# VH-VL binders against q0atu2: the designs that were tried, part 43

Target 1, 119 residues: q0atu2
Amino acid sequence: MLDKKARIRTSREYRNVFEKGKRLSGRFLIIYYVENALDNNRFGFITNKKIGMAVIRNRIKRQLRAIVREYQGQVKNKHDIVLVARAGIGKSSFEGMEKDYIAIMKKAGLFARNANKID

## First folded at step 1 (VH-VL)

Design l4 (framework fv_daclizumab)
Fold by ESMFold2-Fast, scan of step 1:
Structure l4 (fold): chain C 119 residues (1-119), chain A 121 residues (1-121), chain B 106 residues (1-106)
Amino acid sequence: as target 1 above (119 residues)
Amino acid sequence: QVQLVQSGAEVKKPGSSVKVSCKASGYTFTSYYMHWVRQAPGQGLEWIGYINPSGGSTEYNQKFKDKATITADESTNTAYMELSSLRSEDTAVYYCARDYEWLDSYYFDYWGQGTLVTVSS
Amino acid sequence: DIQMTQSPSTLSASVGDRVTITCSASQSISYMHWYQQKPGKAPKLLIYDASSLESGVPARFSGSGSGTEFTLTISSLQPDDFATYYCQQYDSYPLTFGQGTKVEVK
């Protein structure tokens, strides 16, 4: 489970990520991300009604949290990251979501273990 | 300034149909879902369904699936709800309401003024 | 369907009173909102996501709760607050409202 300190919790915190962050789109996911002033990463999850009924959206949200938790050790410190599920995610498999998450995080340069250069 | 303006009150005979309109202004009509909610005299609120004006997809409360038809006209920024085979128990004020999206949350931020439909012989 | 039940159905109060209305959901929900309806008018959004005050709504209104139990509080009732209040869930279709709580003059 993602612990309390690793979650974006307030509307104000989400707004900060959307207004100041960068955006990258994958097949099933969009991420918005910005550096924070903390020493840890925080994640937010958004599943809108285009995905389907609330029962489907809740399942997707739980699966995304599980994926994020599994790979949290690979994410560069000091980031607020919001995952927004795209309409097609409701028909994807857990593996499909996981692969998309890994691909988009690598593309964003947020996976420390996949960094190409040492500064 | 966002406004939802509904058509005027209607008095209909049993077995007839009625079509209520809801004209939107002050925002991009196709960017927000539009819901319909009814309220029988002295009673509470009951959700009928919604339409996504972009593409026209709809969702209905099962109770109203054979009673209500929700449509939208993008050229006039107007949502419609047609009620068929009217009975006395359909007498109610019918509201349209705009579906505002903030994060995962959806709520009705603007409502039309309501249209009273009276079914009486 | 998710059933929303409000308590009390009717509440008599005086200006300046602290008023508390409760709303119970038949199952745990994440998204619930409060609407105010004045006589002869359409409902108006008051509080969204249990505790977030809608823009333009006076600070005397507040909401709290999670899971199945939610409350709406008016810290010091004003004449403009005599109205019917409805809770609503937006977790699943069909969307459902509580039966309403009428706040009337004592």
Scores: ipSAE 0.016, ipTM 0.668, lowest interface PAE 7.0, mean pLDDT 88

Design l5 (framework fv_daclizumab)
Fold by ESMFold2-Fast, scan of step 1:
Structure l5 (fold): chain C 119 residues (1-119), chain A 121 residues (1-121), chain B 106 residues (1-106)
Amino acid sequence: as target 1 above (119 residues)
Amino acid sequence: QVQLVQSGAEVKKPGSSVKVSCKASGYTFTSYYMHWVRQAPGQGLEWIGYINPSGGSTEYNQKFKDKATITADESTNTAYMELSSLRSEDTAVYYCARGDWYEYDTSFDYWGQGTLVTVSS
Amino acid sequence: DIQMTQSPSTLSASVGDRVTITCSASQSISYMHWYQQKPGKAPKLLIYDASSLESGVPARFSGSGSGTEFTLTISSLQPDDFATYYCQQYDSYPLTFGQGTKVEVK
């Protein structure tokens, strides 16, 4: 589960990401992202009816939060990032979602170098 | 500044159709959903449906699925709601309202001024 | 469909009164908003996501609640606050509103 401070929770915060942010599409995910004025990253998650029934949408949302949490240390600090699940994600495996997330984050230039690596 | 400007009042006969427009300005039209809500005289609010202007996907209240058609024209930043087979109970003020499509499904932060549609013989 | 039921349907109040309006959902919801509507005008967003005050709305308005029970409070009623108030769920489609609560002069 992501820490409360790492979650985008209000309509205004989501709107800010959509209005000011950049958009990048992957196979199963679309991300919207923008620099924030905070000292941390925040994430939002969108799963709409086109994905399937509520049980499928809730599973996808839970899995996406788990993926984001696992890789949060790789993300460049001070960003608000919203993940939007595409219709086809319902047929994806957890590994497939994870690979797509890594690919789009790298393509967006949002993955930072490991701070503990020397040289 | 965000504005939603709707077409003028209409008086229609039972069995006819009406098409109401909603012109958006002051924001990126394709970044927000456009919803339609009606209110019969002296009564509450009833949601009709929405359109995502980016791609044109729609969702309807089942009650309106065979009665309302929502469309959008990106070139003019205008959303439309057409209501067919009008009956007297369709007499209402029809509003367009802007909504986001994200995790907490945003509120309707901006509304058109409303279009009164009167259905009478 | 999720049914939203407001209580009371009508209330009479005086300027300076503390006004409380309740909204009950037929099932647990995460997304709900409050709107104010004056005669002849479009509704105006007041509170979003149960408790967040919309920009430009006076601080005397507040929202609280979760699950199935939500409350809108006006801490000290002003003349401009005599209006009809609507709750709305945004949890699932179709979107549904409460029947409205009319706040009128006592």
Scores: ipSAE 0.007, ipTM 0.568, lowest interface PAE 9.1, mean pLDDT 85

Design l6 (framework fv_daclizumab)
Fold by ESMFold2-Fast, scan of step 1:
Structure l6 (fold): chain C 119 residues (1-119), chain A 121 residues (1-121), chain B 106 residues (1-106)
Amino acid sequence: as target 1 above (119 residues)
Amino acid sequence: QVQLVQSGAEVKKPGSSVKVSCKASGYTFTSYYMHWVRQAPGQGLEWIGYINPSGGSTEYNQKFKDKATITADESTNTAYMELSSLRSEDTAVYYCARVEYWDSEYAFDIWGQGTLVTVSS
Amino acid sequence: DIQMTQSPSTLSASVGDRVTITCSASQSISYMHWYQQKPGKAPKLLIYDASSLESGVPARFSGSGSGTEFTLTISSLQPDDFATYYCQQYDSYPLTFGQGTKVEVK
């Protein structure tokens, strides 16, 4: 599970990311992200009612947290990142969600390996 | 009943400015982005920018960055879009439209009725 | 910028016809929506997130597609459906719309 220091906890903190952050869309996920003034990354998770019943939304949220936790070491430090699950995510596999997460984080330049876009 | 009600038509001279209002009712004003979109006569839709009424942060289409100023007044649930240095090419119907940023697919679900701004002479 | 291109630009149809409008994005997108606009009126949301029917919109309207190709279908055209239809992307700023497809009588 993600440490409490690594989680966006309040509605005010979520609003800050939506208000000031950049947005990138993947197949099943959308991320909003902004640099923070802390020495660590924080993650938030949104699974809306359009995804399906509570049992499906809770499964998706748990799986997304597991994915984020596994790859947290690759994420550039000092960012607040909110993951928003899209309606189609309910039919995806764990591996499908993981691949989408990696692709969108690379596209955003948030993985250390992909920091430099000039080739 | 959710409504966005805009100010009335304006006729302006080149070089002047215009300020269009959009009054929201029937929902929590600070829970939605307010966007501005224009449509020149017989043409398609062109995005100008948005404001988050919670805190006042804005994002603009680069084409409009130094021309449009979007503001919001939480006390009256009203958003504003001001265009400066008007030219004949700015003649258009200007729409406000809301987008939920909390728990949505980011669609323009409610639109204002539109405000015709005519720049002539 | 993401360019949204609709086809056809104009379509002539009769009541009862099945109407299909396409929208092509210049790059893969996930968030796209369809709007209907009648003369002198503001646009109205029809389909959000490519395939979800907006509340209050008749079931004859449907959306499909993913990636770069999207389709709006009207299964049996009614008199109220003669209008201009726009696709729109909400993947990145600036937000962009297709040029519109006008559905005309006959």
Scores: ipSAE 0.000, ipTM 0.571, lowest interface PAE 12.7, mean pLDDT 86

Design l7 (framework fv_daclizumab)
Fold by ESMFold2-Fast, scan of step 1:
Structure l7 (fold): chain C 119 residues (1-119), chain A 121 residues (1-121), chain B 106 residues (1-106)
Amino acid sequence: as target 1 above (119 residues)
Amino acid sequence: QVQLVQSGAEVKKPGSSVKVSCKASGYTFTSYYMHWVRQAPGQGLEWIGYINPSGGSTEYNQKFKDKATITADESTNTAYMELSSLRSEDTAVYYCARTDYYEFWSDFDYWGQGTLVTVSS
Amino acid sequence: DIQMTQSPSTLSASVGDRVTITCSASQSISYMHWYQQKPGKAPKLLIYDASSLESGVPARFSGSGSGTEFTLTISSLQPDDFATYYCQQYDSYPLTFGQGTKVEVK
C-alpha cells in the first residue's frame, strides 16, 4: 500500500482535485490532477458499482494502488492525482490497466521524460 | 460560496405532479452528484436518488423508481425532481444535497433549504 | 438494504453533560457519517468517515467505531446542541439513515 502521506484521504482533498484540477480520459481510467503545496505526490482511487460487485471493485482498487506505487518515482513531484476507474476496467488485465495508466500519465505531462517501468 | 437554493413550497391535489428545483452556485456543477432526500413530518430522512449532472445518468432508490424523475440542466446549474401521481403519503420536505465523490458513498456536505410539498384534497 | 438503528431514540440532558449516541448497522460497514438537524432546518454534516470532524464543527463532537457499532459523543453539551442526530451509511445503495436521536432539555 502507498504510504499514508502519499494518499488522498478526505472528501475535502478529493473535492479540491475535482474543482481545481485538470481532467484526462484513457481507455480504462480517468485522472483528475492538480499541483499541490506539499513536497510529495498524493493519490486517490475511485471505483463505482458500474464496474461490478464489491469483490471486483476492491481487486481493481488494490491493483491500481500497486501500479501507482510501482511507478511513483516517475511522477513529477507536488501533484494530487485521483484515478477514477471506468466501467470497462473490470474486463481488463493487470497489464492492460498498467499500460493505460502509463499512457495517461505521459499524455498529462505528469511522467518524467523517458519514464519507464523500473522493475 | 457554495449554495443550493430550492424552489418554494407547493400545495398539490392527489393524483397531480410537482417539479421541485435546486439551483447550485459557487462550485463546478458537473463535478458533483446531486441527490434528493425527503423527510415526512416528524419522521426521519429517506434517500430518493441522484443525478450526475455531467451526462445526466441517474440512480434511484427502488421505492421511488416509479414516483420520482430526476433531471439536471447544465446551462442553468439547476437540478430538478418531478414527483408523479401524488398521494397524501408524499407530503414531506424534499431536500437536494450534493456529494464529493462520483456516487462513492460520500457525505452530503451541502444541502438545499428544503421544499415542503403538501398533498391534500 | 443496510439498516441503521440508533439508540436511544430520545435523550434528555443538561448543559455540560457528556452525551453518547449509538448507531448499529445490520451488516459490517466501512463508511458512515453523522448529521445534526434543528427544527425547520436542513441537516448539517458533523462527522464524516466515522471519526473525522467536519470543518467548522466544534471539537466537543467526536465519532468512533467500526464494523457494525458506531458512536457519536458530545463531550460537554452546549445549548446549541439540542437537536436531532442522524447516522448514515454510504457503503452501498440505497443510502440509508438511522431513525434519529433527539437530544432534548432535561
Scores: ipSAE 0.008, ipTM 0.574, lowest interface PAE 8.6, mean pLDDT 85

Design l8 (framework fv_daclizumab)
Fold by ESMFold2-Fast, scan of step 1:
Structure l8 (fold): chain C 119 residues (1-119), chain A 121 residues (1-121), chain B 106 residues (1-106)
Amino acid sequence: as target 1 above (119 residues)
Amino acid sequence: QVQLVQSGAEVKKPGSSVKVSCKASGYTFTSYYMHWVRQAPGQGLEWIGYINPSGGSTEYNQKFKDKATITADESTNTAYMELSSLRSEDTAVYYCARESWYDEYTGFDYWGQGTLVTVSS
Amino acid sequence: DIQMTQSPSTLSASVGDRVTITCSASQSISYMHWYQQKPGKAPKLLIYDASSLESGVPARFSGSGSGTEFTLTISSLQPDDFATYYCQQYDSYPLTFGQGTKVEVK
């Protein structure tokens, strides 16, 4: 799972990514991303209440963290990246979310060439 | 700067209802969820439910589904909780508390001062 | 429902003491927070997500743990720290709190 150092934690840090970062929309996900001054990447996850109950939102957050963890070795270092789940994500499959994530990260130029699962 | 100000103490008879208000200021009201928590005299904290002021969707603790109704008025930046069919065991301090929408797991960062509701004959 | 049990329910301590409070969940959880409450006041967030210190909270407070057992530590107790402390799980609905641990003067 994602190390606590690799997670965006504070409202202040989320605000920085939203205000200064770039935005890219996928089918089920929106990412906001900005270069940081740290030695590592940090990820944030937003699932608002309209997606469903806490059980559903927590499942989606866990699945997104699993996807991010699987591909973290392919992500260009020194970025803060926030994943925002779109309303339709509750109807997607795990595979659908994974494909959307890979597609948007490649389009953003955040993935190395030939990005794949890190095992 | 951020403040949650609740209505004053209430003394009510069994069987009546009460409506507690929580007025928010210093932030964008619709960007945060508002929770309600109660504390009976000398007891711990008990979660009642929440409302998303953007759209008005709610979630309740099953124990309170027939007791509490949570609403919000975007025009006045005020959240409300109405308690019906009051009984002596509803005597408690009721708090409103804000939850960050950026990361819902950051806890309740701001709380109202509390409203004491006393139910007695 | 997830039950949160704190130990001890009450502890007596002196200024300068190291204080440790434990919170046990009835099942494995990923998200939990710690709050401080002083008499007549609303609770105040101290630690979120088990180990992250809330802005403005003194560095003598720390949180640790995972799964079912979590700990709040005050490294050197100050007069301002005599209060009741609550843990809370945010893993599933309904949200639940521990019964509280009262830290009082020895």
Scores: ipSAE 0.007, ipTM 0.599, lowest interface PAE 9.2, mean pLDDT 86

Design l9 (framework fv_daclizumab)
Fold by ESMFold2-Fast, scan of step 1:
Structure l9 (fold): chain C 119 residues (1-119), chain A 122 residues (1-122), chain B 106 residues (1-106)
Amino acid sequence: as target 1 above (119 residues)
Amino acid sequence: QVQLVQSGAEVKKPGSSVKVSCKASGYTFTSYYMHWVRQAPGQGLEWIGYINPSGGSTEYNQKFKDKATITADESTNTAYMELSSLRSEDTAVYYCARDLYEWYDSGAFDIWGQGTLVTVSS
Amino acid sequence: DIQMTQSPSTLSASVGDRVTITCSASQSISYMHWYQQKPGKAPKLLIYDASSLESGVPARFSGSGSGTEFTLTISSLQPDDFATYYCQQYDSYPLTFGQGTKVEVK
């Protein structure tokens, strides 16, 4: 799991990122991101009912958290980042989600170093 | 049930303004972006802009930036679109439409108002 | 702005036919939404994010495509399906629609 400090936890905090943040879309993911004043990164995860049944949504959420945790050392500090899973992500492999995450984070300029791919 | 109900048809003279309302019910109004789309007689669909009713942030199609003003009133669960300096080419059915997802703009519209015909004629 | 071109503009078909409508984008895009509109009515969302079926929409509707070419397919046309269909891109603002494809009785 991600440390409590590294999680966006309240509806108010999520809404702040959506309202003030920049948006970037990938194949399976949309990220919303904004610089924060906390000197650490915080991540949020949205999997809505349009993706599929609870068992699929819970799997996707766990996999996205694992991917974020694996690459958290490469993310530029001081950002609130929300990952929104798009329709179709339920049919993606773990590797497919990981590749999309790396690509979108690089495109957003949020990676401090080259992403290390896990296949 | 989730529903968007728009104000009635308007007939306006060139140079005047019109304000169309869109009353939401059956869901949390501040949780979904509200879009406005128009359709001129016999023509296709044209996106005007959106408002996030939580906080009031807006985005406009540049074509409409000097013509349309989108607002929202949380106390009445109502979104508004005001058109200024009306011309005959603004004659169209105007729709409000709710974004598919809570809290962010997906650009897909799952619930639509019934439409408001605005006719601009002398 | 991303321009959306639909083909054909008009399609004549019979009940039971397989109907295919194509939407071409002026540049590569990731996501396409599809709507159905009947005379005097507001549009209705059919497909979102290229291939996801909206709740309550019959399974005979499907979407596919990537890059610049996207397709809406009706596997077995029903009387309720005679309507105008619009594609819409989500990649960038302003959001833009195709010009529409009218599916009419043969």
Scores: ipSAE 0.014, ipTM 0.665, lowest interface PAE 7.4, mean pLDDT 86

Design m0 (framework fv_daclizumab)
Fold by ESMFold2-Fast, scan of step 1:
Structure m0 (fold): chain C 119 residues (1-119), chain A 120 residues (1-120), chain B 106 residues (1-106)
Amino acid sequence: as target 1 above (119 residues)
Amino acid sequence: QVQLVQSGAEVKKPGSSVKVSCKASGYTFTDYWMHWVRQAPGQGLEWIGYINPYTGDTEYNQKFKDKATITADESTNTAYMELSSLRSEDTAVYYCARGYYESDFYFDYWGQGTLVTVSS
Amino acid sequence: DIQMTQSPSTLSASVGDRVTITCSASQSIDYMHWYQQKPGKAPKLLIYKASSLESGVPARFSGSGSGTEFTLTISSLQPDDFATYYCHQYSTYPYTFGQGTKVEVK
């Protein structure tokens, strides 16, 4: 579970990321991201009904939060980042989602050098 | 099957308060925001505010900030809106409506509406 | 606040007619949604994000537009389509609706 400080919590904050942020699409994920005026990163997660039933969406949210938590130390500081799950994510493995997340964050320039997790 | 079921009609005196409920079923309550919208007789739609049931965070139309209080109870999958200091111009049908977190917020399911009549 | 103006406010039509309703925003917005409301009932989502048809809504309904000008079109009006239609912007707080367009029998 991410600390409350690391979560985007209000519609205004989500709106700011979507309006002013950049967008990058991966295979299973889309990220929207913008630099913030805080001393930390904040994450938001969106899983809409196109993904499938609530049980599937809840599983995806849990897995995405776990992935973000695992790699949060690798993310460049002072960013608000929203992860939007694409319709096909329900068919992905945990490892597939993790790989997609790493690839997107690297392409966005949000991961520090040597962002790959080794052991 | 997604359903939003609201409490029944209310008749209130000026200066009183009213609390309207909206019980959700057929989906995970915390996956969606719950909005409140009113419609005065013969008039259009007016957005009041919403709650994110997962976090408890709320946002209000500034016009209603001191009049409406929106809450949610995860244990019963029910959202509430309380209106205080009722005046005759608050007479309206009040709707709850489900919305997404997405940048493109829209209301895909609506409650049946609750008529609140304020008369002296 | 962003003001939403619909035209016409009232439209008289016959079954089979093509109906077009316009919605003008006082400022540029990302997208507009369209809702249908029948007497005594809650509004129902028809079109979201200007042009996306909601599941279960007949293909005769379509939406288009961007910026400040948006349109809802019913290609061949059916008896069930006599209702009031509302546009809705979600770009800026407070979220606002148009005044409504009543489509009534000629």
Scores: ipSAE 0.007, ipTM 0.552, lowest interface PAE 10.1, mean pLDDT 84

Design m1 (framework fv_daclizumab)
Fold by ESMFold2-Fast, scan of step 1:
Structure m1 (fold): chain C 119 residues (1-119), chain A 121 residues (1-121), chain B 106 residues (1-106)
Amino acid sequence: as target 1 above (119 residues)
Amino acid sequence: QVQLVQSGAEVKKPGSSVKVSCKASGYTFTDYWMHWVRQAPGQGLEWIGYINPYTGDTEYNQKFKDKATITADESTNTAYMELSSLRSEDTAVYYCARDSYEYLDTGFDYWGQGTLVTVSS
Amino acid sequence: DIQMTQSPSTLSASVGDRVTITCSASQSIDYMHWYQQKPGKAPKLLIYKASSLESGVPARFSGSGSGTEFTLTISSLQPDDFATYYCHQYSTYPYTFGQGTKVEVK
């Protein structure tokens, strides 16, 4: 779902976000975020064993990518953002994950809501 | 630097309760789960349960679910474990231990020094 | 509960020896860790996820294995390594430890 250009892929890039980025926690998600020197946003996704077995982790990762894709146009440009799923996310609904994502992104000041021209 | 400092040794009567504390410093308390592990004299390690200090969510070893209550106070960066209805078999060193940073799954990387709880008549 | 069984329970070794400790799980597990405990002290993490060396742990320690059979190896035993070693399954609740392997001086 997400363009490869919009993905954080290397361990070096993840490390940079974790070490130099800001952190904000939601109910089911933690985000780490830092401004980048590119012309676009990049997203990373971490689903660890605490979430559940591989099939659950893969489902969560897929659903988070879909959520990020849907709201990509609301995110301020030039950021590397890593989403870390928390243990309780496996019991959350898709809507619950979506609401948590929106809330945390707004709280972080990363959503450019009402910046769009309304005609 | 990371430190977990536990409360001092306790001597308790059978049937009483004890509350052990574990004060964390040197890191963001809510970023890591806190586990409790028991070791009876001359015996191995036994997992009791954990708390996620961020949410207050807990999970227990079924063996201890009616014995142990784990809590956390985010304002003081302190985790607690209360043991009720103490029996001589509860005599052990009790450890708190920090779980791996949430994205790493790297085991229990820091441990408290242990609290000896002795239950005797 | 997943039972973790270590072999041997006790071993006697000399400085410079290659020491191997085995841990067998009653069911297949994905995550397991190894700890070292010296008398009167708290356990210390050595190896995580079966084979990853914890920061600050000497390179003579290594781990391997998957599924139900795991091994901790000390390539050349040093005086500081006489201790009890525990394996720990971190795959499902309740989390369980092996009974321990005591490595003592021959």
Scores: ipSAE 0.018, ipTM 0.610, lowest interface PAE 5.6, mean pLDDT 86

Design m10 (framework fv_daclizumab)
Fold by ESMFold2-Fast, scan of step 1:
Structure m10 (fold): chain C 119 residues (1-119), chain A 120 residues (1-120), chain B 106 residues (1-106)
Amino acid sequence: as target 1 above (119 residues)
Amino acid sequence: QVQLVQSGAEVKKPGSSVKVSCKASGYTFTDYWMHWVRQAPGQGLEWIGYINPYTGDTEYNQKFKDKATITADESTNTAYMELSSLRSEDTAVYYCARYESDYYLTFDYWGQGTLVTVSS
Amino acid sequence: DIQMTQSPSTLSASVGDRVTITCSASQSIDYMHWYQQKPGKAPKLLIYKASSLESGVPARFSGSGSGTEFTLTISSLQPDDFATYYCHQYSTYPYTFGQGTKVEVK
């Protein structure tokens, strides 16, 4: 579970990321991201009904939080990042979601060089 | 709505310690980091450090690492800065300041300042 | 530590003047603020992230710049603008302030 300080909490903050942020799509994830002026990164998670029933959506959210937690030290500081699960994520493995997350974060330039744990 | 109210002026002798408080109201205390900044008479601003009230994490300007201790009490929504081994050079107005988390960081709220005078 | 150097240190101006204050960082920074301070008062945020105007701050204030060179501009100086202005970097610890620019009446 991510620290409270590392989570986007308010609908206003989510809207800011969607409206002003950049968008990058992966296989199972879309990220929206924008520089913030905080001393830390904040993450938000969106799992819509197209993914499946609440039990599936809740599992996906927990797994995504775990992945983000694992790699939070590798993310360039001072960003608000919202992860939106695509409809197909319900069929992905944990490893598949993790690899997609790493790939999309690298492509966005959000992973610090030498910080990829899988390298 | 948001207010940061600091404790009153202090007059201290060299070698003593002082603890300045900063009472926060009008927002969720643990959602924002609290910074401390000082300003010596007729001089500019100097950053001392911060505390994350949610985690207790602190960061200090190395110049102040052996001088200042920053703490926070969630039960009273109060941040503290203690200065030890006071010298006349520590005479300054000390400010607490809050960063907000909506739509990026701003030092948008400052306490009124606390004058600490160190005199022999 | 990142040194923030302001120019000029003192500026004499008249109401209606365009005022420009420059801040130079000793190394490249991503985040900086501009503050206004009046005698006996705490600093007030004007501009954050180099160019974003703080809510409630008059539109005559603007900020620009990136990397090592930053500028605060007041397009038409008003009586309420005679004050000391500080740049502040919050990209790396320790956070540092410029020495201040005092804008005084001509």
Scores: ipSAE 0.006, ipTM 0.516, lowest interface PAE 13.1, mean pLDDT 83

